# VHH binders against c4kar8: the designs that were tried, part 250

Target 1, 263 residues: c4kar8
Amino acid sequence: MAELSTPSPASPAPLDGGRGDELEKFTLRGARQILQLLQDLITHRGLITAHTGGGHSFMTAVLKVDEERGRVVLDPSPDPQANRRALAAPRLTCVTQLDGIRIQFPLVGLGEGQDKGRPALFAPLPAEMLRLQRREFYRLQVPLAHELSCLLKAEDLARKPVEVSARVIDIGAGGVAVVVPTGAAEFVIGGTLPACRLALPDGEPIELDLEVRNLNRQTQRNGTEQLRVGLRFAALPRAADTRIQRYIFKTERALNAKARGGL
Short names: E, the ipSAE of ESMFold2; O, the ipSAE of OpenDDE; V2, 0.75 times the mean of E and O plus 0.25 times the DockQ between their complexes.

## First folded at step 14 (VHH)

Design pa19 (framework vhh_7pa5_2; at its last look DockQ between E and O 0.17; V2 from the best seeds 0.00; counts 0 for: pae E 2.1 > 2, placed apart)
Fold by OpenDDE, look of step 14:
Structure pa19 (fold): chain B 263 residues (1-263), chain A 125 residues (1-125)
Amino acid sequence: as target 1 above (263 residues)
Amino acid sequence: QVQLVESGGGMVQPGGSLRLSCAASGFTFSSYAMSWVRRAPGKGPEWVSTISGSGGDTSYADSVKGRFTISRDNAKNTLYLQMNSLKPEDTALYYCAKESDYWSDDIYDSPFDYWGQGTQVTVSS
């Protein structure tokens, strides 16, 4: 009686594998390409946000590229505390934009010194630079005449479940930006809002999970505070994706027609 | 294409005043908050001020509070920075910057997605 060894359930492939492959085509690893892109950032006086971890970041810029020494020179923060955090960080995540293209690159081995008698930060050249065309992240501003809403399932300060109806400000293939009244719910960056409902004009609401990516508090002229929430689509069904894309396309076409004087 | 063009910079004595302008094009100007950022020699970029799309809300860095005033004319797609009581430490390249969209797939983002080439402000005796 041969004991049929039940095959051990294959460990779910880390979700990072598929996204990694998609990002690979946008990742520059060639030394010449990296140098050129850094030089372009210098030429265009690129404003770079350097993330040090723990939700902390500071603004910097590339001062120069030292090819001989294989290093990049950056402006230090005017905030000494930010510089200390940067130097203590095992890795900086640098983010910027050039010509509408998002650029992201890591820096490791950060040190401080002087360049031409001025304080500067030094790091080895990045091993890779991610260049993402925003076209993949195109955001359609939702016309007021065609309001979209999103029912958010969130928690209040007491961790009590609450439902918040949010106005969608913009929508793209990857997510939505919404506006909610301040105090309507508590949002945490990186947190997941499960089983939310996105209402599109063409049918029943789409049920989906949303991940909080950004929070911005805005005070209106009337003194009312609003919270803008950037939300990423988490595990968007293919059918939902198609509907969203269709909506975006139709709306864009309509807007363009109107802009051209086409009623 | 989004374009931001700064102007109005120059040399001024301490205690003097300047008014910077930024002409914006290629996007719905009134829909976005706008900011001024400055970069001084030997220092990284520093946030100076932000104004909401409608112009109803403004914020300032502590270093410029009470001296600088940010404003906008949405009909002209123009951002302004009135700088009074200028100090040598205000010497910098001043950038007009457009607020980034808040939707991102990554928690790592920049507060600004577009900026100009900057206008030089020099405060020297």
Scores: ipSAE 0.812, ipTM 0.936, lowest interface PAE 0.6, mean pLDDT 86
Fold by ESMFold2, look of step 14:
Structure pa19 (fold): chain B 263 residues (1-263), chain A 125 residues (1-125)
Amino acid sequence: as target 1 above (263 residues)
Amino acid sequence: QVQLVESGGGMVQPGGSLRLSCAASGFTFSSYAMSWVRRAPGKGPEWVSTISGSGGDTSYADSVKGRFTISRDNAKNTLYLQMNSLKPEDTALYYCAKESDYWSDDIYDSPFDYWGQGTQVTVSS
């Protein structure tokens, strides 16, 4: 490959609409915070992937921040076609990482010019920058073949105990999302489900307390109704946290190898 | 913590050779593809070469095919770039870069999540 306009790794799936509202707590909007983060990218010589739309991207870097003019200055691509696409694009979506923290920001109004006699790209400073710690945001989509389940110790309408076996559809460091048949139990946002049991492949089920964070009723094409329940780990023992993180790492590694093994 | 340290850069005449090394630590080296990326004066970063985690699959930018060879020693956690028949156009800061972990929640991805400080290669007559 002659360039990074078509990266080797497959692009991850887009953020689910139910996860879009979680981005606000990771969004920097203060001018001083934005300037500092851009300066950190300069200091660490951050390798930035700039997405121009239509599946096209190129690699760049922040050369400097011109605070007086309110501009960020970027390297042009060695590929003239990538530069033309960038200048024609209504916005550039820049993505990089610093010390494992994902950084994403939009640039609009991109122009070309010179910086100290060298070609450069210019844009107004972004109005916001996204700063995500992978551990706090990442949710592994659980492969169906793993049949991960969570036994929920919930209550019915009359507040009587019921047990519901729920399939885990995603898992992260802070919680899980599960699906249950509609009507299997009464779930209340903010409610606590004590002594639930999360079944992982590598040992005995983990006993843990869960807090209900969201509910989403779904009707499948075949007419079956189910409830998607977002659950937060309340106070997770260190051993349980370690097992969960190991499961996530091993599964993600296997998925990456499958997705990228044909390079 | 992930750490990547490049070495082996220097000044050479056109037609010369250099061997770059990248010492890796803080992650399971053999589980990840690794790349070399370079940044020439007045130009943005340019991908040079990639090698799979096992070392069995390699790829190269057209500008370096036949002249550069990427390799790795998984027992020593070290990535290499053998650079032969060097041209003035190869003058750049060379970085080793680690393949990103998969992000299922991303709208956009980045192929690399960590890189080193780089080692300078200068080719001049």
Scores: ipSAE 0.527, ipTM 0.835, lowest interface PAE 2.1, mean pLDDT 84
ESMFold2 (binder alone), look of step 14: mean pLDDT 80; pTM 0.792

Design pa2 (framework vhh_7pa5_2; at its last read DockQ between E and O 0.19; V2 from the best seeds 0.00; counts 0 for: placed apart)
Fold by ESMFold2, fold request of step 16:
Structure pa2 (fold): chain B 263 residues (1-263), chain A 125 residues (1-125)
Amino acid sequence: as target 1 above (263 residues)
Amino acid sequence: QVQLVESGGGMVQPGGSLRLSCAASGFTFSSYAMSWVRRAPGKGPEWVSTISGSGGDTSYADSVKGRFTISRDNAKNTLYLQMNSLKPEDTALYYCAKESEYWGDDIYDSPFDYWGQGTQVTVSS
């Protein structure tokens, strides 16, 4: 689907600039690990999209790793304008997937030259490579029709136990976002909510501990105020994780089939 | 597991025709756009053509427009590339590539998540 040199909107919140601390646990920094992953890309002839900034990108591949000189060698674009953009860019953001695993790495100091008489692009080996599974990043926007809910075992302002049934608005591998009426309970960032219950369609509710990560006040069209609460799963059991991932996968497939007419 | 197997390559004379096939398995074929990508000897990968999941929308690189036709048969889980009026510059290893799963809006685009081993097309004088 990619058109070479076709402008596209800049990423509103690029991973390199917007989520670095959240992604640190998926970031490889060991020299051996980086060399092994680059070799895997070479072996599988990975199709890499190299982003040069301003919504521009081109398709490339890793030709080889020159371990002695500490450099990676890439195919140049057949479009001379793309090559000029790449050489002028302060960094090149390379992204690809291998067996559904996203691989992203920056290259700085890109130069032009020859490899065995063939034009090529050269850069020092990246100092880091991001290796990310989709389930570790993706957040499904829950359809209103599902009425997915989470029973929160929280406290009111007097620190008295209260149960709040909250509508789940998005869900991912690491947590949910919910909405509750303002004042239904007291939530504080860093606070824990033990033994909450997430109601998925495929069985009994999942009992899980939640940690409050963010709070955002929202005003509905009718003037009613609600609180958006971002919640992280604490110590999620493997069976619960599997059920959550299955829900996300099946729901996304159903939404895509419906939107495309199911042909 | 996703599997893409290309076939139909071979040697042809300039001006000749060839039809490539790509057999797909391990995913709901009709839900994804599919592309052909080629790699000429000593050169990097070049996008050739893309077809939507339904088959209703197609696009082509300028270098092949009017000569190549992408199509798909969703009942047979097969992608095709009809190549007519072949030129020596079309000599390449041709791969089919699957459209990536959606990862969200706040991430650098990575348009393909799987591709095949390719089938060789050689156009000689």
Scores: ipSAE 0.689, ipTM 0.896, lowest interface PAE 1.2, mean pLDDT 85
Fold by OpenDDE, fold request of step 16:
Structure pa2 (fold): chain B 263 residues (1-263), chain A 125 residues (1-125)
Amino acid sequence: as target 1 above (263 residues)
Amino acid sequence: QVQLVESGGGMVQPGGSLRLSCAASGFTFSSYAMSWVRRAPGKGPEWVSTISGSGGDTSYADSVKGRFTISRDNAKNTLYLQMNSLKPEDTALYYCAKESEYWGDDIYDSPFDYWGQGTQVTVSS
C-alpha cells in the first residue's frame, strides 16, 4: 500500500513579480501586523482593487476581519461576472493605498457566502502584505494643450499589426498612460509593443518599446468608449530619458507657476 | 496632507436631485483626475464618474449616464456631482477619490490613492 504523498501545496508565487530581495523589507508577515493593517483599511474605508488575472480587476473593500475564523470578508463586486472570475482565480492580488502608501496583498481560497444576510466574499487572512512607501516614478498629468501622442504598434483582434495614434494623458520617467479608442487594437497586460513613437512638443518623436501594464475601459459621456492603457518604458535610450525628464520638469514648473498666479 | 471632504448628501425622494461637493486640499488639485465612487450596503465599491484634471474629459458609469454630471472648480479645489432623477438603487455612500499619480505603472495597480470619508445619499420614498 504505497502512501501517495500528497504534494505539498505550492507556495503562492511571491508578490514581487521578480523584485524579491528589494521588496522583502517592505513585506509584513506578522499576524498582528496583518490584522492591524486590515483593520486600518476598514477604518479608512479602503478602496481595494482586486486583480483576478488576465487583465481583469474589480473594486472591493474589507468589510470585516474575522480573527476567530482567521478570515477576511470582502464586498463582492456589483458585477456578477467579476465575482465569477474572482472565485475561479487561484489567487487575488489586492492593491490599495493608505496615506499614499501602496498596499498589496494576496488572497487565496476565495469563497462566496453571506455576512449578516448580505452577499460577501471570504478568504483566509493573507500570509503577507506589502507596504511600499515610495514608488520610483511620478506621473505628470499632461496638459491637453500639449497634445502629446504616442504611436502604438499593436495588433487587432485578428492579430493583424495595426498602428494606433493614442493621446498621452500622463507621463513619467517610467512610462505613459494613453487613451485609445475601443476596438482600435487588442492589448494584453504584460505584452510588449515594440518600436512605438512618443511625440513630445520639442523635436522628433522618440522611438521606444512599451510594455502594457494596465488597462482601464471607460465610457465617455458622449457615449464613446475609450481604453486607458498604462504603458511602461521597456527600453528607453538615455537621450530619450533626458528629453522626457526635461519635458516633465518644464511642464511641472509651468503648471506650478500658473497655479501661483504667475502665468 | 491630502484631504478630501465630501458634502451634500442626504435623503431624497425618487426622482429628486442632489449635488455633492468634495473639497480637496494638500495637493495640486488641477493636476489630477478625480472620481466619484459609491458603496452601497452589501455591495462593493462602484465607480460612478471621472473627470480629468483640466475638466475637459468626463466619463460615467452606464448606470448613471444621462442623470449624473461630474464637474470641478479648480480655482476652488472642489469636485462636484450633480445627481438628477435619483433612484433607490443610487442609495450609497459616495466617495470623492483622487486618481493615483502612479496609475498604470504596474500590472497590479489601484486607480485611487486618496479618498474621503464619504457622504451618504439615501433615495427613499
Scores: ipSAE 0.868, ipTM 0.951, lowest interface PAE 0.5, mean pLDDT 86
ESMFold2, look of step 14: ipSAE 0.668; ipTM 0.893
ESMFold2 (binder alone), look of step 14: mean pLDDT 80; pTM 0.796
OpenDDE, look of step 14: ipSAE 0.825; ipTM 0.939
ESMFold2, look of step 15: ipSAE 0.631; ipTM 0.868
ESMFold2 (binder alone), look of step 15: mean pLDDT 80; pTM 0.789
OpenDDE, look of step 15: ipSAE 0.822; ipTM 0.932
ESMFold2, fold request of step 16: ipSAE 0.640, 0.611; ipTM 0.873, 0.867
ESMFold2 (binder alone), fold request of step 16: mean pLDDT 80, 80, 80; pTM 0.795, 0.790, 0.797
OpenDDE, fold request of step 16: ipSAE 0.846, 0.844; ipTM 0.939, 0.943
ESMFold2, last read: ipSAE 0.678, 0.422, 0.618; ipTM 0.896, 0.786, 0.863
ESMFold2 (binder alone), last read: mean pLDDT 80, 80, 80; pTM 0.798, 0.797, 0.796
OpenDDE, last read: ipSAE 0.857, 0.852, 0.848; ipTM 0.945, 0.944, 0.942

Design pa20 (framework vhh_7pa5_2; at its last look DockQ between E and O 0.14; V2 from the best seeds 0.00; counts 0 for: pae E 9.2 > 2, framework grips, placed apart)
Fold by OpenDDE, look of step 14:
Structure pa20 (fold): chain B 263 residues (1-263), chain A 125 residues (1-125)
Amino acid sequence: as target 1 above (263 residues)
Amino acid sequence: QVQLVESGGGMVQPGGSLRLSCAASGFTFSSYAMSWVRRAPGKGPEWVSTISGSGGETSYADSVKGRFTISRDNAKNTLYLQMNSLKPEDTALYYCAKESDYWGDDIYDSPFDLWGQGTQVTVSS
């Protein structure tokens, strides 16, 4: 009676391996590429948010790339405290965008000095730069004909659970903007709306968690007040992400075709 | 295409006035708060003013309060900055910026996810 050794369940492959490989595709490590991208930021006068840690950041810009010395020159903050934090930080995380593409790069070894008689910050050239085509910044305006809706699970002023059907006015990879009647629910920026339902034209509604990111009260010309709510996808299943991306792509293509005189 | 295009900059004498414009395209303009940011020579970029999506709320840096007025025309997808009583210290490249609605990792969030090329304002005698 041969004891059938039950094969030990294969340890789930660490989820971190696949994301790392995807990020690698978008990571520039070549010196020439890095220099070119920094030069492009200068040419386009790109504003950079430099994160110093602890939730602190300041706005800066690349002033110059010094190839001979292998350093980048940055504008200091008008806030002396921000500059002190920057100089004390072991690492700056710089975030910007160029042509709608998010760029992120680390700077280490920050120092202060003067460039052409003006105060400046200096750092060695970054070893890597991430160029992420995060279509996250692009929001597709939803055509009225598509009538996308989102069922929001929210609370009223009495903290009683309510369901609000909201019209989706724009959609991106990272979230949606919706319109709700004023007084339909109470929304708090940073609050999470769990188990909401996004209705797309191509099938069953997508269940997802939404985070409130923006609130905008608008009074219409007719005197009716509407609330626009910016919502981030807090937890989006991969399958849902694919559906959303597909919808955006198809819709964009259709809109572009119409704009070119296509029926 | 998602873009912001600033205009209206120029040279003006101290005490003069300028009106900046920013044309927005490619997104629902009225859904987002908009800001002006400026970059002066030798100084890093600084926030100037913000207006809510509806235009009902405005805020200003102390340095420009009482002199600058931010406004918007959502029908025209245009942001404005009226600058009065201009000073040499107001000399800067002025950027129109869209406030971000995407808050990713707290560590890497930018207050703005879109800005233009800027328009130069020079205040000199």
Scores: ipSAE 0.371, ipTM 0.751, lowest interface PAE 1.3, mean pLDDT 85
Fold by ESMFold2, look of step 14:
Structure pa20 (fold): chain B 263 residues (1-263), chain A 125 residues (1-125)
Amino acid sequence: as target 1 above (263 residues)
Amino acid sequence: QVQLVESGGGMVQPGGSLRLSCAASGFTFSSYAMSWVRRAPGKGPEWVSTISGSGGETSYADSVKGRFTISRDNAKNTLYLQMNSLKPEDTALYYCAKESDYWGDDIYDSPFDLWGQGTQVTVSS
């Protein structure tokens, strides 16, 4: 029978330096942000793959952050050879994720010691951490200049058909969030809106079905009422999915290039 | 909302058996490979076993081969680990973990996208 390839969770590949300029937008360098992210990994018992070079890696976890001494404390490997490679390496590249966000950070100056009488690895706090969201859970905040809108085919208070042009404020693989004036239509959580039209900046609008997931009423400073509507893609054709993913990809790349001060 | 909840841990004597369960919700369970990982006292995390989304391919760490059996029930969104002939060295906190679709093939892929809080297994007399 044919062998199904199943990747080991202990061997995820790190991102190479050849894409480093594209990744600067996602790089955290603030000491407070780094400490909080490391603490989140501790709290959620993050499983980390530590790369020592030469194709070698081992699983570890952050045991604690010693803020006073400016150090992180890691689990040693149960494999003594992996620990020796880690201590000999000029840099340890740690890769993990938290809630769909890829996290990568270097550790230099790794040493061995004891923590509460148990063997442990120590390193100075990393000077940077990469924090990169998964595309499936990524919600792009839509630039106003794109003027993304979605024509909703909904019902008014009398259950009569109405069309409402709603501004899209964020978009992801699974849905959109939009804003409309309060009273423009009646929305029911769990209800479906068939044959809505999502207008992307290029190409023809996409026809798609939406499911209402949440409603949040808001009053603006000028007294104007608006409604934030969370919409799930209820039946997303493959062609529509690819166009949405391409929009997100292109917009993320363009925003990343602008953040680096050039193209 | 995506969630993994482990259960079935406890104290057992050497040579005994336990069956761990992992209840999954908020994602299409059958689309993803699933793994068990454990952390023993005084040691770092250790991969235990992986099962493909369909359940047709399994793999095991050398330390548990022949004693542990991973399985899944895709109709119940549940992952299992049957642990037989337990040894004191199997004492650990056991986690289930979901593998990402995009692992290793895109700069935005993540090594794991979800794991649970773990269930404690203690093998002692």
Scores: ipSAE 0.012, ipTM 0.477, lowest interface PAE 9.2, mean pLDDT 78
ESMFold2 (binder alone), look of step 14: mean pLDDT 81; pTM 0.799

Design pa21 (framework vhh_7pa5_2; at its last look DockQ between E and O 0.02; V2 from the best seeds 0.00; counts 0 for: pae O 8.2 > 2, placed apart)
Fold by ESMFold2, look of step 14:
Structure pa21 (fold): chain B 263 residues (1-263), chain A 125 residues (1-125)
Amino acid sequence: as target 1 above (263 residues)
Amino acid sequence: QVQLVESGGGMVQPGGSLRLSCAASGFTFSSYAMSWVRRAPGKGPEWVSEISGSGGDTSYADSVKGRFTISRDNAKNTLYLQMNSLKPEDTALYYCAKESDYWGDDIYDSPFDYWGQGTQVTVSS
């Protein structure tokens, strides 16, 4: 079993798209799950952007679910042109976010009518809904030139304290992935590494506690064995969170600006 | 953790004034544009006004231009809407809404990611 080692797909899709297949895991297709999520949108007064195609969209909300008819009821737009585009569109792509959760669902067969004497839009219940915490899933691939590192306060095989300087290969809002030489330290999934230090290009290293979430053995081109360690931030202070998010934003912007110089 | 709490609504006669407030917490308030959105009975949500994170840039829906003024106090994490010359058609539940974080590979936008419960404004004689 140890001779079978396949690298985990840890990297997110490219910045310019290609994440559709990664999203399938977060797609709800059960009728009970869909009804509950629509009810949650009603309860929280979700503000929904409904995309009609051609770059057009309008704001709406779910008024109610008519379970007996298998329909969802939406507010019409105050803009009559938006309503006409919606009724003519072969599908409506509805998007909203609640408490850091992205919710997306298609509606087909949109019609107009009345609900309790007020104008409303109607559609059959969606066959699927996307529900995911996309922000925490995104991981920036760290450019080699940045030489981002994390000093890990871990233990060796004899349970003695050891400090390991690990190269950071990706970073997101909720954690990092690092690479260390095999055997440099013992890592246990679920274990906590207190008082580690993350070195960002700006300012002093950030002190933070890390939780080990995954381990993956990698063989380098020259035959050298390394260990990829997935680490979650535990109880991250607000100032540290702000610095990490600023680094991610600035690096993404710089990478996008360089790509803009092409065709 | 993000919380937006609107206040200042109430009953007012046509031609009157009200000032709405929105207390924000759980995020770096000054880093985000903020909007007011309203929902009248029997109608869908309608964007009203937006102000940049710094407060230097504002914009308004045509229906409220010249009557409403958006402002913010970044030291107090508070968004405001001054509403003058109120009309019966301004009757609505008014929401404070936070600009969404940018996703580098999102092709469908969701311009707001958090909003409050709203404060009711009723303009009637």
Scores: ipSAE 0.313, ipTM 0.748, lowest interface PAE 3.3, mean pLDDT 81
Fold by OpenDDE, look of step 14:
Order: sequence, then structure tokens, then C-alpha cells
Structure pa21 (fold): chain B 263 residues (1-263), chain A 125 residues (1-125)
Amino acid sequence: as target 1 above (263 residues)
Amino acid sequence: QVQLVESGGGMVQPGGSLRLSCAASGFTFSSYAMSWVRRAPGKGPEWVSEISGSGGDTSYADSVKGRFTISRDNAKNTLYLQMNSLKPEDTALYYCAKESDYWGDDIYDSPFDYWGQGTQVTVSS
């Protein structure tokens, strides 16, 4: 009679695990992956904002990956003070974008030296790189000429129903990003906006439910604040999905044709 | 919910010493760099010092270098600032600040996403 050892109840994962766990899925820790991503940054000559702490940052770029020495080479700032801050910083937080995906990685142990006779900054290879692929689906940047809009049914601060006409910035199979005036409505991440209307050029607006997934405040050059709202299609009818996909496909084709010089 | 509670402020004579503490909760303390920021009356915020999550690396503003020491106890979720040789110009409200979360777009604008209420330090003869 083999006593079935009752599996000890898994200690509840510390509550701190939620955001951390979500972040882990976007975190690269593999040496090969890290190297590849750094090489991609080099290839694309991506500008990196290096945060040195204390509200300070400078623009840099990855110049080289030295695999033999296990280090990354960065372009120093033309500002000597920025370089001093960088060298004194406990950590650099490097932020960049590649193919529209935000990349963030820490560098620790920054030093200065020369690379091929030019001043350079050196750091050990990052142990991890965060690649925030928040978008499950490809999103098409909506041409300004198409003037896509979405009528959002939301609530104001008083929880009074309001309708907000929002410009669609991008669209994909999974959702849309829209811009609204700041203060037009109150949005809560994870909240559902029911019975919204997405206007496509090819017919009647599509009625659909939207889930708020992201909120970003943007200040325009003119000083006007806008709110960018990332919205997921919560319940998309099949017919609507087909229309959206068709629109995306047609638009992409047109954009590509234009890019190839095919007027 | 992230909470930062500063303590240890007070009034001291020039040349005196104070030790500030910041009790942190609501996040994995050791995973984030922490900073002290101060705001003097009529002035903007001034970064004072920063310490890495592990506590292995520290940095200081030139104005406090050699006089202030930042440290942390990750087991206690507490940040410290030892302030020695205090000067009248050190008079300010001192804030504990958390490094911005990776999900925050605010890192482009601010390196910090959370601040405490501050503790007042007054250096006066």
C-alpha cells in the first residue's frame, strides 16, 4: 500500500509576480537571442536613449558587439558631462525601438575606452533584454487620407455616458489604436466599451465591443494633449473581421504599390 | 499599491548629520533602482543619489558627493540616506523615488514612476 505522498501545496507565488510574470514573457535571457538583437540594433543603426538616472539621458548607439570579450560597445555622448554621468551611474537603462517594438535593456559596469582609436563606452553584455511585443497582431498604420474613425461609447468622470469620435491611427486583426482629446472621456485599462462604431471606407460602420488595453498621453508639438487609446476587439462578428482584414489587405497593397513607384 | 514613506528628516545645525529612511511596499524592492530627490523652496527637483537594486552600485550628485551615502536593506524593503556635513543649501524636502517600471512609457519623460510624500530636512544655524 504505497502511501501516495500528497503533493505539498505550492506556496502561493508572491503577489509581486503578476507584473513580473507578464514581463518575463517579453524578456530575452538567452545569450544567442541577446546577441542577435544587439546585432539587429547595429544593422539598423538604431538610436538608443540611455538613461543614467537622476532624470538624465543621452543618445547613443550600439557600435559593436564583442563576443570574445563579452561586451557591448556604445557611442559616447558628445557631451562630456553626459559621459561622466553615464560612467558614474549604477546602471544604464537603454531604450530603443526596432520595427516598432520597444526594446529595453540594462547595462551595468560601464567603462570608457577606445575602439579603433575612437572614444567609446564599454559594458558587459546585458543579461536580459526586454522586447515589448505588445501587439499580438500586425497593425497597419492608417493613411491620413482614409480618415478612419471610431465612435467610442464611454463615460465621463461623472460616469455619464458620452460618445467620443476618435481618429483611428492603426488597425489590425486584433484591434485599433485611436486618438482622443484629453478629457473627452475616462478610460480604464481592462474596461469594455460596448457598442462602439468603427467606420471603414467601404461601407457602413461596424458595431463592436472594444476593450481598453493601453493608454498613452501624448503632447503634440502645438502643446495640445491627446490621449492614445489602444483598443482590442472584444467581440468581433465574423463579417466584421472579414471586412477589417480586407481593408488591411487592400490598404497594404496600395501602400506597397506606391512605395514601389507605381503611381 | 506602491507605497514609499520617507522618515528621518528634521532640523540640524550646519555640519550636523541626519539619516533618512524610506519604507517601500507594493513592489519587488530589490528589482528596482532607488533614488533620493530633493526639492528646495522655490526650486525644481534635484536628483541627489541613486542605488542599484542589488545595492552594489551607487551614484551621487556633485553637490552631495563625499557627504551623503545612499544604502538599502532589501530584506527590510528600506532605502537609506546618510547625510553628513550638512549645509544650509541642503535644506529641502527629500523624496524617495522608484525607478520607472518597464511598462511605463514615462521613462522617456521621467526615470521615476513613484514618489513618497517626502521628509523635511532643515539645516539652520
Scores: ipSAE 0.013, ipTM 0.272, lowest interface PAE 8.2, mean pLDDT 84
ESMFold2 (binder alone), look of step 14: mean pLDDT 82; pTM 0.809

